# Designs tried in a protein design chat: miniprotein binders against f4hyd7r31to219. Part 24

Target 1, 189 residues: f4hyd7r31to219
Amino acid sequence: DKIRLSAKRDAKEDEGEELPTELNTINSAGGFLVVSPDKLSVKYTNTNLHGHDVGVVQANKPAPIKCLTYYFEIFVKDSGIKGQIAIGFTKESFKMRRQPGWEVNSCGYHGDDGYLYRGQGKGEPFGPKFTKDDAVGGGINYASQEFFFTKNGTIVGKIPKDIRGHLFPTVAVHSQNEEVLVNFGKKKF
Short names: E, the ipSAE of ESMFold2; O, the ipSAE of OpenDDE; V2, 0.75 times the mean of E and O plus 0.25 times the DockQ between their complexes.

## First folded at step 12 (miniprotein)

Design v5 (at its last look DockQ between E and O 0.87; V2 from the best seeds 0.84)
Fold by OpenDDE base, look of step 12:
Structure v5 (fold): chain B 189 residues (1-189), chain A 80 residues (1-80)
Amino acid sequence: as target 1 above (189 residues)
Amino acid sequence: SPAEQARKALDEAKSYLEQAKELAEKGDYRRVIRLTMEAIERAYEALQIAEKTGDEKLAEEAWRIIREAYQLMERARRES
């Protein structure tokens, strides 16, 4: 509750900063995922043949910086075959065929194992797994320089934000029929 | 040049941060918040250029200003 309220107070359009509002379809891995016409959902439609056939998509804008806290959520509509859904933050130059956190200068909370990935090949224990009908959030606390993640409105963990510069809200799907809805603040969290 | 732009942005960020500190001592927290936002914006511009040019020293300096500005912003928001 407090985080959702703080994120709304900080994300005022009045500061002339462009906020994340939709998924970036231009830089999406169009071969592995389908973004909805409203650009607020993503589905993995292909058979996962290779470990690098990740359907990853970024927001159209980076997280705002003229605030103390940024936050966004996904809702898992379908966990698909494997539930290899991830939420996180990546740089603009992030490879559109990787899970967030598999590459340097990225982080991701992954639903299949509940692990946090932050540029190392091995995830670390972090939070619970998440699946169908879970709401999962990712946020930045700029004052403490931390990433935080939520499941169903509860903080599951925090990590140091060692990544510098502009970061994009990032979502990934990796197995057939995985489908997530994204909330960048248009809906009540 | 990009390097000159980064240095200018960094100098502006420093100026805004120092002004914000002075106003914090006077208790003008509303203006502190605004000036910290300006400091952050200018420091992020400097950082972005420094990362592209490989100027690690400038990038580190910009990042220090960013951290200080957020800490000051948080204090000002708590006191306002």
Scores: ipSAE 0.865, ipTM 0.956, lowest interface PAE 0.5, mean pLDDT 91
Fold by ESMFold2, look of step 12:
Structure v5 (fold): chain B 189 residues (1-189), chain A 80 residues (1-80)
Amino acid sequence: as target 1 above (189 residues)
Amino acid sequence: SPAEQARKALDEAKSYLEQAKELAEKGDYRRVIRLTMEAIERAYEALQIAEKTGDEKLAEEAWRIIREAYQLMERARRES
């Protein structure tokens, strides 16, 4: 996978910059999600659902900027009852209980419809749906100023990155039993 | 103050980028890459302060430096 290999090389070339290594549990609130002890997986635990009960979690650090490309992956261990899993990028102050891409200054690729959401209200057709046993990646190409996403090692699309400033790798779970594992690069992509 | 910190960071970013451009003319791409990384880091610091304080002019200046530095870094990596 050319995209995966390129992103890995760029991240390794700047060992002095702080890198995302785990999920940020400081903002984990209440009964919507649980983050594993190693902070590399998240599961939706709530049984009473409505539109504001999204389990959203950011990485502990923003994506590195002293590189040409950044990339991370999730693995869908359990697609739950609705398959509403998302991967994307958000500003540090992103609103809790919202899917990445529902608000401005965020971007998200969603598994249940395959749509891209980038803060413009409704989603747009973008890639395939993704579900249990899929590996899904999200990345930034800084030279071209694009976000890109992958499914099982294959690029599904690229979109202009119109967001300035530091961006955090972001994962969301939104229906009962949805569970993802997150790979920030410690394991081979 | 935040404004002084942001202006200092932006000035340093401009200086790093100018030095990187001169070294690129001389073919010293290893130092170009290092200098563009420093320019990006300092410009992002300025951008972060500018967005927090609502200084859109400073934010736009920082962002232009950032984009130019990434373009130069990409060229330098391909030629080295």
Scores: ipSAE 0.803, ipTM 0.922, lowest interface PAE 0.6, mean pLDDT 86
ESMFold2 (binder alone), look of step 12: mean pLDDT 90; pTM 0.903

Design v6 (at its last look DockQ between E and O 0.86; V2 from the best seeds 0.84)
Fold by OpenDDE base, look of step 12:
Structure v6 (fold): chain B 189 residues (1-189), chain A 80 residues (1-80)
Amino acid sequence: as target 1 above (189 residues)
Amino acid sequence: SPAEQARKALDEAKSYLEQAKELAEKGDYRRVIRLTMEAIERAYEALEIAEKTGDEKLAEEAWDIIREAYALMERARRES
């Protein structure tokens, strides 16, 4: 509640900054994921043939910086075969076909293991697994320089934000039929 | 040049941050919040150019301003 209220207040005070509003379809991993026409959902439609066949997509804009807290949320509509869904933050230059947190200058909370990934290729224990019908959030606290993640409205963990510069809200799907809805603040969190 | 642009942005960020500090002492927290937002924006501009050019020193200076500006913004929001 308090985080969701803070993020909404901060987004109203920033009359001059473009907020994330939809998924960037131009820079999506074409062929592994389908973004909906409204650009607010993503589905993995292919068979996972390779460990690098990740369906990753960024928001159309970076997280705003003229605020104390940014937050976005996904809803897992289908966990697919493996539930290899990730939420996180990445640089604009983030390699497509990677899970957030597998590359340097990225982080991600992964649903299949509940681990946090932050550029070391190994996950660390972080929070619970998440699956179908879970709401999972990712946020930035700029005052404390932390990333935080949520499951069903509860903070599951925080980590230092060692990544500098603009960061994009990022979602990934990796197994057949994984489908997530993204909420950038148009709906009540 | 990109380097001149980054230095200008950094100098503007410093100026906004110093003005924000002075206004914080006067209790004008609404204006502190606005000036910290301007400082952050300019410091991010400087940081982005510094990262592209490999000017690590300027990148660190910009990042220090960003951290200080957020700390001041948070204080001003608590006291407003």
Scores: ipSAE 0.855, ipTM 0.952, lowest interface PAE 0.5, mean pLDDT 91
Fold by ESMFold2, look of step 12:
Structure v6 (fold): chain B 189 residues (1-189), chain A 80 residues (1-80)
Amino acid sequence: as target 1 above (189 residues)
Amino acid sequence: SPAEQARKALDEAKSYLEQAKELAEKGDYRRVIRLTMEAIERAYEALEIAEKTGDEKLAEEAWDIIREAYALMERARRES
């Protein structure tokens, strides 16, 4: 499956779409997280005082739509005190203080329980937990209209994509010292 | 108006998709891929307007075109 994902990226034709290249810092909360100067990593730096103060960051552009698949990865550099790291996809107007998948118009694979959340209140069993030193990927298969996720190069699950319209690659950190690096495809997966 | 703009985008998407289907029957899969990309782009424009205006019927029409265009694109990439 890792070879197939690489081939899909190699076969992608960029017909004038702007691609995600970095994290969007314009709408990021500045009180409890920091995005690196190169905009390819994020760290939760404050004590978690509220369950609603999630450090959610979208990519600077939505996933391209003139292709059959899209894929990006995070690397968990530090799982922090609670391991509440998430990867997923969100609409442009998503609430930036909630985990991806906790609200409608979003989908998220969460590291602390391995559950998938897709805007229906509760999570569902989905894949393994993930933590420090794991590489975790999220993708869209437009032909089948599915989200899919990987852990360390292996597909761990697929689910129907019932969200229409443009979607942003999204990452979240939620407890002290959680830190992820993001790969939008400039490095080989 | 937004409604006029959405209908125009949808009609253009339909036209691109129909042209793509005709070319697929003739085996011109490189043009099929280009036309399905155009259909998808215009249908996404219509879908975005429809969702902002609450026009669910138009949104579903756009989404149906998008799904069909992706299916055709997948076939065309396999054949090319």
Scores: ipSAE 0.795, ipTM 0.920, lowest interface PAE 0.6, mean pLDDT 86
ESMFold2 (binder alone), look of step 12: mean pLDDT 90; pTM 0.904

Design v7 (at its last look DockQ between E and O 0.95; V2 from the best seeds 0.84)
Fold by OpenDDE base, look of step 12:
Structure v7 (fold): chain B 189 residues (1-189), chain A 80 residues (1-80)
Amino acid sequence: as target 1 above (189 residues)
Amino acid sequence: SPAEQARKALDEAKSYLEQAKELAEKGDYRRVIRLTMEAIERAYEALEIAEKTGDEKLAEEAWRIIREAYRLMERVRRES
């Protein structure tokens, strides 16, 4: 609650910075995922699953920097076959066929294992798994220089933010029928 | 040049941060917040150019300014 309130306050005080509002469809891996017409949901539609067939999508804008806290959420509408859904932050140059956290200068909290990935080949234990009907949030605390993640409104963990520069809210899907809704603050968190 | 632009942005960021520190001592919290936001914006510009040009020293300096500006912003918001 306090984090959601602070993030909303900060976003209103930010005169002239463009906020994330929708998914970037231009840079989406169009072969593996479908973004809805409203650009607020993504579904994995591919049946051919190998390790590089990740449906990853970024927000249209980076996380704002003229604030103390940024936060966004996904809602898992369908966990699909494997529930390999991830939420995180990536640079603009992030490869659109990777899970957030699989590449350097990215991080991601993954639903299938509950692990955090941060550019290492292995995830680390972090939080609970998440699946259908879970709300999962990702945020940046700029004062402490931390990433934090939430499940159903509760902080599940924090990590140091070692990544410099502008970061994009990022969501990934990786198995058939995985579907998530994204909330960039238009809805009450 | 990109290098000159980055240095100018960094110098502006430093100036805004120093002004913000001085105003924080005077209790002008609204102006401190504005100046810290300007410092952050200019330091991010410097950082982005430095990362593209491979100027690690400038990138580190910009990142130091960014971190200090956020700490000042947080402190002032707690005191207001």
Scores: ipSAE 0.845, ipTM 0.949, lowest interface PAE 0.5, mean pLDDT 91
Fold by ESMFold2, look of step 12:
Structure v7 (fold): chain B 189 residues (1-189), chain A 80 residues (1-80)
Amino acid sequence: as target 1 above (189 residues)
Amino acid sequence: SPAEQARKALDEAKSYLEQAKELAEKGDYRRVIRLTMEAIERAYEALEIAEKTGDEKLAEEAWRIIREAYRLMERVRRES
């Protein structure tokens, strides 16, 4: 995938900017998830009793801005009971316990319905569902001001990025046993 | 003050971007790339302050600079 390779190259070229390297355990949802010791995986540890108990976690740094593209991936190790895994981008102050895309200033591609959420309360048909053993990517094309997403190395959709300012790579898990591994670029995509 | 910091950052971003545009017309693409990155960084600083203080006019101005800088960087990367 050329866009995946381009995003990785751009991140390397801007080595003076601090880059996402791990999940941020300081601001993560409290009782809904566990982040691994290496801070590169997250698992939902609750029973999904309410829509407000999403296990959301941001990267430790925002996506770099001194580049034309940014990209990261998750790998779905376990899609859990409901497959409510999401990948996306959020502002630093994004509300804990909400799926990316459910609130303004966020965007999320969701595995259970394949929809794209952009803070409008409803999802939009967007791409395929994704589940266990899928690699799913999220990226920003700064030149076109678009978010783009991939499934197993193939672009599944692009949408306008109407969110300004610094954005954090964000992952969410929301039903029992959902678990994802996150690749911020240390491993080849 | 935050407003003074934001205006200063935005003015610097505009200056970097105008210099980048001039150099792009002269074909000095190495400097263009560096100047667009500086413009983007300074404009993002202004945008961040503007959003925290609710200064939508300044935020929109910074955002226009950011988008313009990215378009210039993309063009130069393709021509280089």
Scores: ipSAE 0.775, ipTM 0.915, lowest interface PAE 0.7, mean pLDDT 86
ESMFold2 (binder alone), look of step 12: mean pLDDT 89; pTM 0.883

Design v8 (at its last look DockQ between E and O 0.87; V2 from the best seeds 0.85)
Fold by OpenDDE base, look of step 12:
Structure v8 (fold): chain B 189 residues (1-189), chain A 80 residues (1-80)
Amino acid sequence: as target 1 above (189 residues)
Amino acid sequence: SPAEQARKALDEAKSYLEQAKELAEKGDYERVIKLTMEAIERAYEALEIAEKTGDEKLAEEAWRIIREAYRLMERAKRES
């Protein structure tokens, strides 16, 4: 509760900065995912044939910088076959066929193992797994230069934010029928 | 040139940050918050250009200003 309230108070539209509002469908990895017409949900519709057939999507805008804290959430509507859902932050140049955190200059909290990935070939123990009906959040604390992640409104962990520059809220799905809803702040967290 | 633009943006960011520090000493926290936001914006512009041009020194300097501006913004928000 306090974190969700602080993030909303700090990310005021009042500073003329464009906020993330929807998923970027223009730069989506064609063929692996379907974004809803409202651009607030994503579903993996294909059979996962290859480990690089990741359905990854970014927000339409980077996380705001004229604030102390940014935060967004996903809601796992369906964990699909494997629950290989990830939430994180990536640069604009991020490869649209990778899980967030599999590439340099990205990070991701992954639902299937609960590990954090941050550009190393292996994840590290971080938090609980997450699955269907979980709300999972990702945030930036700019004052401390940390990423933080949440599960069901509770912080599960923090890591140093070693990534410089603008970062996009990023969601990934990787197995059949995985479906997530994204909340960029239009709904109460 | 991109390099000149980055240097200009960096110099503007420095100026805003110094003004913000001076106002913080005076307790004008509202104006400190505004100036730190401007410093961050200009420093991010410098950083982006520096990353594209491979000017690592300028990128590091911009990132230093960004981090300092956020710390000052946080202080001002706590004291306001």
Scores: ipSAE 0.864, ipTM 0.955, lowest interface PAE 0.4, mean pLDDT 91
Fold by ESMFold2, look of step 12:
Structure v8 (fold): chain B 189 residues (1-189), chain A 80 residues (1-80)
Amino acid sequence: as target 1 above (189 residues)
Amino acid sequence: SPAEQARKALDEAKSYLEQAKELAEKGDYERVIKLTMEAIERAYEALEIAEKTGDEKLAEEAWRIIREAYRLMERAKRES
């Protein structure tokens, strides 16, 4: 998609904003996940937990707003037993035991069904499933007010962004051994 | 008060946006981009306060400014 911009390009246009650089370990759901020492990967550590025992983690800063686009990626190192990995955007106060997109004021692209969830109850058919060894991206186009998502460098879909205010890059892991690496732009996309 | 703070931030955002529109007419796209960034920042501040206080009318007004500023920034970048 020719309108997509890399996170490095948007960072050069940023003036006076702090950018997401790592995962936020302060508000992570207790006991459901472990974040690596460099704060750039997360793994689901529990077994036999109920459906609202999601390991959700936000970036340390919201996506910058003084730019036309924002974009980040995850790499699926291990899809675990159920492949319930998600990438998306959430408000600061998002419930940390819920998949992004299960509640209002959030949006998420989910690997196990390829659906988009945007706080409207059920998911919508959206893109391909994604699993181990896939690179999956999430972005905001501020001029068009859309979220967009990628799989392995290709835009898989766009959806209207009807959420106002600051949004945090968000990742989730939800079944045994799920593990993702997060790229906030330090590594070329 | 929060209401005064939100109104002040919104008025400042409107001022930045109007200045950006004037500079766009003159072709000074570098300054348009800078001013739209300022407008967006101040309007987001107003929006955040409005949402915390439940002032939906102010929130809608801030959101209109934000969307307009992003469209102007995109146009300015295309012309640069």
Scores: ipSAE 0.807, ipTM 0.927, lowest interface PAE 0.6, mean pLDDT 86
ESMFold2 (binder alone), look of step 12: mean pLDDT 90; pTM 0.903

## First folded at step 13 (miniprotein)

Design T1 (at its last look DockQ between E and O 0.73; V2 from the best seeds 0.00; counts 0 for: pTM E .694 < .8, other shape alone 3.039 > 2.5)
Fold by OpenDDE base, look of step 13:
Structure T1 (fold): chain B 189 residues (1-189), chain A 120 residues (1-120)
Amino acid sequence: as target 1 above (189 residues)
Amino acid sequence: SPEEYLKKAEELAKQGDYEKVIELLEKAIEEAKKALERAEETGDEARAALDEAKIYLAQALMLAEKGDYRRVIRLTQEAIERAYEALEIAEKTGDEKLAEEAWRIIREAYRLMERARRES
């Protein structure tokens, strides 16, 4: 509640900064994922043949910087075969076909193991797993320079934000039939 | 340097010496304005952006001492924006020193913004 209220306050004080509003379809790994026409959902449609066939998509805009807190959510509509869904933050230059947190200058909270990934190739214990019907949030606290993640409205953990510069809200799907809805603030969190 | 004045102002602010804090912030602004002018003359966009960010941060700090927290928020937003511009250029050019300076200003501006929002 307090985080969602803070994020809404911050978004009102941010006169003139463009907010993330939809998924960036232009830079999406178009071979592995389908973004919905409304650009607010993503589905993994292919069979995962290789460990690098990740369907990753960024928001159309970076997280705002003229605020103290940014927050967005996904809703897991289908966990697919493996539930290898991730939420996180990546730079604009983030390599497509990677999970957020597998590459340097990225972080991600992954649903299949509940681990946090932050560019070290190994996940660390962080929070619970998440699956179908879970709401999972990712946020930035700029005052503390932390990333934080939520599951069903509860903070599951925080980490230092060691990544500098503009960061894009990022979602990934990796196994067949994984489908997530994204909420950039148009709906009540 | 503007940075030395800012740092000394922060140290004195913890001691409650309002008058000296303001004096140091004024000096920081003056030196940052001179630095900005030099950066503009040379076409150093990253340095210009960073110097503007320092001016905004120093002005925000002065207003925070005066209790004008609404203006503090706005000025910290401007400081953050300009410092992010400086950071982006510095990252592209490989100017690690400027990137570190910009990132320091960003962190300070967010801390000040948080203070202003708590007091407002």
Scores: ipSAE 0.820, ipTM 0.908, lowest interface PAE 0.5, mean pLDDT 90
Fold by ESMFold2, look of step 13:
Structure T1 (fold): chain B 189 residues (1-189), chain A 120 residues (1-120)
Amino acid sequence: as target 1 above (189 residues)
Amino acid sequence: SPEEYLKKAEELAKQGDYEKVIELLEKAIEEAKKALERAEETGDEARAALDEAKIYLAQALMLAEKGDYRRVIRLTQEAIERAYEALEIAEKTGDEKLAEEAWRIIREAYRLMERARRES
C-alpha cells in the first residue's frame, strides 16, 4: 500500500510531461482484440483465430520518466478460457502479437502461471496467479531501477529493471473472452 | 568546451567559490545547447545532449549543497530528459559506449532526485 500511495503522489508532483491516459488503438494488435470506445478496456475477440495470436495493447504514451515512481492497474473483468492475461512494460518497437516478456525489451507478469517474463527465455516463478475480479498493478521505481507488481493492493514482487529507455504500460489478452479494465490513475487505486 | 567548464567548476566548488561555479556552469550549458543546435551527425547530437545532461546534474549537485532542493528536483528532471535523448540516439545507432555513459548519468540523476524529494 505504501508503494501505491507513493507512486500516486509522485505522479501528481511531476505532471509537466505527457502521461498515459488511454490505450493506443492505432498500435494495438489489430484483429485479435477490441478496445472499448473510452479506450480504457480491452477484450480478446471470440473469433477462430490462431491460438498463438496475442492481443497486446500499449498505452498512448510511455510512462513518465521525470518522476521517481510510475504505477498503473488493470482489473480482470473476465479471465476467459485460458486466463492468459498479462500486465507489464514494453519498448515502443515491441512485437504486438506476443505476450509482454516473451521478447527482449519487455517485461510481463502473467496471470495463468504467476510467472514473470523478462525476455530471458522462459518465465520465472514470481507471484500468485491472478484471475477474474483481481486488481493487478505494475510499476517502475526509477531510483532503484526495478519493476514491481501488485495483486489486490499487495506487492507480489520486485525485479531489476534491465531495460533502458522509454517504456509503455502494456496489457495483453490471449484467449476467448479475456477482458480487462485499465486504470491509469484517474480512479483512486 | 563543456567538459573543460565542468572540470573547472568542480575545482572551484572544492574551494568554496560557488559564485564562480554558477558562472562557469551557465557558460557550460550554453555551449552544450549550441553544440546540440549545430550537430550534423547523429553521434555529435548524442554527445551534445549527454554533455547538457552532465551540466544539469552538476548544477543540481551544487544546489543540493546549498539546500535548494526544489531547484535540484527540476535540474535532475532536465538532466534525465537530456540523457534519455542521448540514450535513444546511442541505442538506435548501436553506440553502446555512449548509451552506457548516458545510462550512468540517468541513474545518478534519479538517486539525487530521490534525495532531494526526501529533503523537500
Scores: ipSAE 0.725, ipTM 0.835, lowest interface PAE 0.8, mean pLDDT 84
ESMFold2 (binder alone), look of step 13: mean pLDDT 84; pTM 0.831

Design T2 (at its last look DockQ between E and O 0.88; V2 from the best seeds 0.00; counts 0 for: pTM E .691 < .8)
Fold by ESMFold2, look of step 13:
Structure T2 (fold): chain B 189 residues (1-189), chain A 120 residues (1-120)
Amino acid sequence: as target 1 above (189 residues)
Amino acid sequence: SPEEYLKKAEELAKQGDYEKVIELLEKAIEEAKKALERAEETGDEARAALDEALAYLALALALAEKGDYRRVIRLTQEAIERAYEALEIAEKTGDEKLAEEAWRIIREAYRLMERARRES
């Protein structure tokens, strides 16, 4: 939609910043996920489900800051056993095996309940659930200081962004066979 | 001080004296860069980066009154970059007052950039 197109154009116009292009495999959670060779997809490989066994991965660069809007998407290839897929933003120091939004300095929109998590321990009602074959987007509106999320091209919610500093696009998978593809903007949204 | 330069620049901009506005704020930027060099020697890097950010924002505000929105966009980008540098240092050192000041500059710079994009 208009926000998705505007976010991509804004990021490209700033030629002085390095942009997210792929998933960061150096900081990935070990033993819970596999990142594809092209670094644009991730799959949960563990057969057990525990709250601490989250496969979380950040982009290779933080979202650019010299623009008005940033945006990226995931495509849910496989929702796995429980559909516990999340999209969000985290600080660089986010290294725990936790879903984005379960800890301070992070934010996450979760597919299995449609809730928004923002470092308060509990999720809050936010948007629809999302599952296999859904395209889900996450973005930052710097002018209004809001995070916003989309499902299949439609804005599903906005929340105040009260996290300062650089933020990394972040994706998480948490049940057997969950798999997502990530689009950092090389393909049209 | 950077605040004094900002006040003078806004007064001159209201009088339409574009050349004096630029000259004054270029001096403010030069003073902020000099303070950064001293800060690297003395360890006050966050304050110096913040002063430079404020100078860029001040110039952007003055040029917005003139309608030079191309320059406003570039100057707000510089202000944001310098203020993020100050913010990062302030958060590492636990200087919440400096971090909040940097964050206010960042938010104002984004609002100004949005206005400039709309007008350009």
Scores: ipSAE 0.706, ipTM 0.836, lowest interface PAE 0.9, mean pLDDT 84
Fold by OpenDDE base, look of step 13:
Order: structure tokens, then C-alpha cells, then sequence
Structure T2 (fold): chain B 189 residues (1-189), chain A 120 residues (1-120)
């Protein structure tokens, strides 16, 4: 709650910075995921044949930097076959066939195991698993230089933000019928 | 140069002449802006952006001592923006030293912004 309020305040005080508003369909892994026409939902439509057939999508803009806190949420509409949904932050150059946190200069909170991934092939225990009907948030606290994640409005964990430069809100789906809605702040968190 | 104004401002800050410090830092910002505009032609954009960011941060620090927290917030935002510009260029060019300097300014600016928002 306090973080959602802070993020909303910070976004109002920042005059002139472009905010993330929709999913970037231009660089999305179009072979594995379908982004909705409104660019606010993503669905994994293919069969997962390989471990690198990740449907990852970034926001159209990086997280704002002229604020103290940035925050966005996903809503898991369908957990699909495996619930291998991830939320996190990645660089612009992030590989569009990887889970956030599998590559250097990225982080992700993953729903299937509840682990945090941050550029190493091994996740670490972090929070609860998340599945259908869960709201999961990712945020940046710039003052503390931390990433934080939420489940259903509650902070589940924080980690040091050791990644420099602009970061994009990132969502990934990996198994058939996984579907998430993204909220970049147009709806009440 | 922006650096000369910054250095002179630091010397005067030790003397407690905050009005003159602010005046010099405002001049540093203006000279840094001009330097950045010229640097687009010269290719030294990263250093010019960094110097502007530093001038904004220095002014924000001076104004924080006066309790002008509203202006501190704005100046920290400008410092962050210019320092991110410097950082991006430095990362592309492989100037690790400049990247570290930019990242230091960013971290300090956010800390100061947080302070200003708590005191406002």
C-alpha cells in the first residue's frame, strides 16, 4: 500500500518523463507470445518445445528515473500448463527468448518456483509461488537502490539493484496458455 | 569552465558564503549546458553531461542547507537525467571511470531527493 501510494505520487511529480504505458510489440518474441491489441496483455500460444522458447516482452519505455519509486503489476489471468510466468526488469538489449534474471543485467521473480533470478542460471529462494488470479508487482526503489516485488499488494522481498542504466519492466510467459495482464498505472494497483 | 565554477563554489562553501556559492553554481550549470551543446559537435558529450549533472547536484546540496527542498527535488531530477546520459555514453564507449562517476552522482542525487521529499 505505502509503496503503491509513493509510486503514484512520484509519477505525478515527474513532469516530462515518458512512462511505460504499454508492451513493446516491436521487439517481442512474436513466435512464442501474442500481445493483445491494447498491448496490455500477453499470452503464450505455442507449445514449449525448448527451454529457450520463452515469450518475453518489455514495456515500450524504460522505468522512469526522475522519481524515487517505480512500480508496475501483472495479473495472472491463466497460469497455463506450468505457470512459468516471470516479472522483472531488463536492459533494452535483453534477449527476447529468456526469462528475466537468466541473463546478466536482468532480474526476475518467477511464479513456478517463487525464486528470484538475477543473471545467474540458479534462482534463489525469495517469495511465494504465484499463479492464476494473483497480482504480482515489480518495483524499483531508487533511494535505496533496491528491486522489490509484491504478491497481492504485499512486499514479498527486496534485493540490491546492482544493475545500472535504464531498465525496462519485463514480463515473460513460457508454457502453453499462460496469460497475464499488465498494469503500468492506468488502473488502481 | 564549469569545473572552475564548481571548484570556486567548493572553496566558498567552506567559508559559509552560501549566496555566492549558489550564484557560482548557477553559472556552472549555464556553462555546462553550453559545453554540452558544443560537445554534440565535438564528441565529448559524456564529460559535458557529467559536469552539468555535477553542477546540478552541487546546487541542490547548497539549496538543501537553505531548506529550499522544492528546488532541491527539481535539481536532483536534472542531475539524474544528465548523469544517466553520461552513463549511457560511457557504457557505449567503454569509459568505465566516467561510468562510475556518473553512477556516483546518480546515487547521491537520489539520496538527496529522498531527503528533500522527507523534509518538504
Amino acid sequence: as target 1 above (189 residues)
Amino acid sequence: SPEEYLKKAEELAKQGDYEKVIELLEKAIEEAKKALERAEETGDEARAALDEALAYLALALALAEKGDYRRVIRLTQEAIERAYEALEIAEKTGDEKLAEEAWRIIREAYRLMERARRES
Scores: ipSAE 0.829, ipTM 0.916, lowest interface PAE 0.5, mean pLDDT 90
ESMFold2 (binder alone), look of step 13: mean pLDDT 79; pTM 0.768

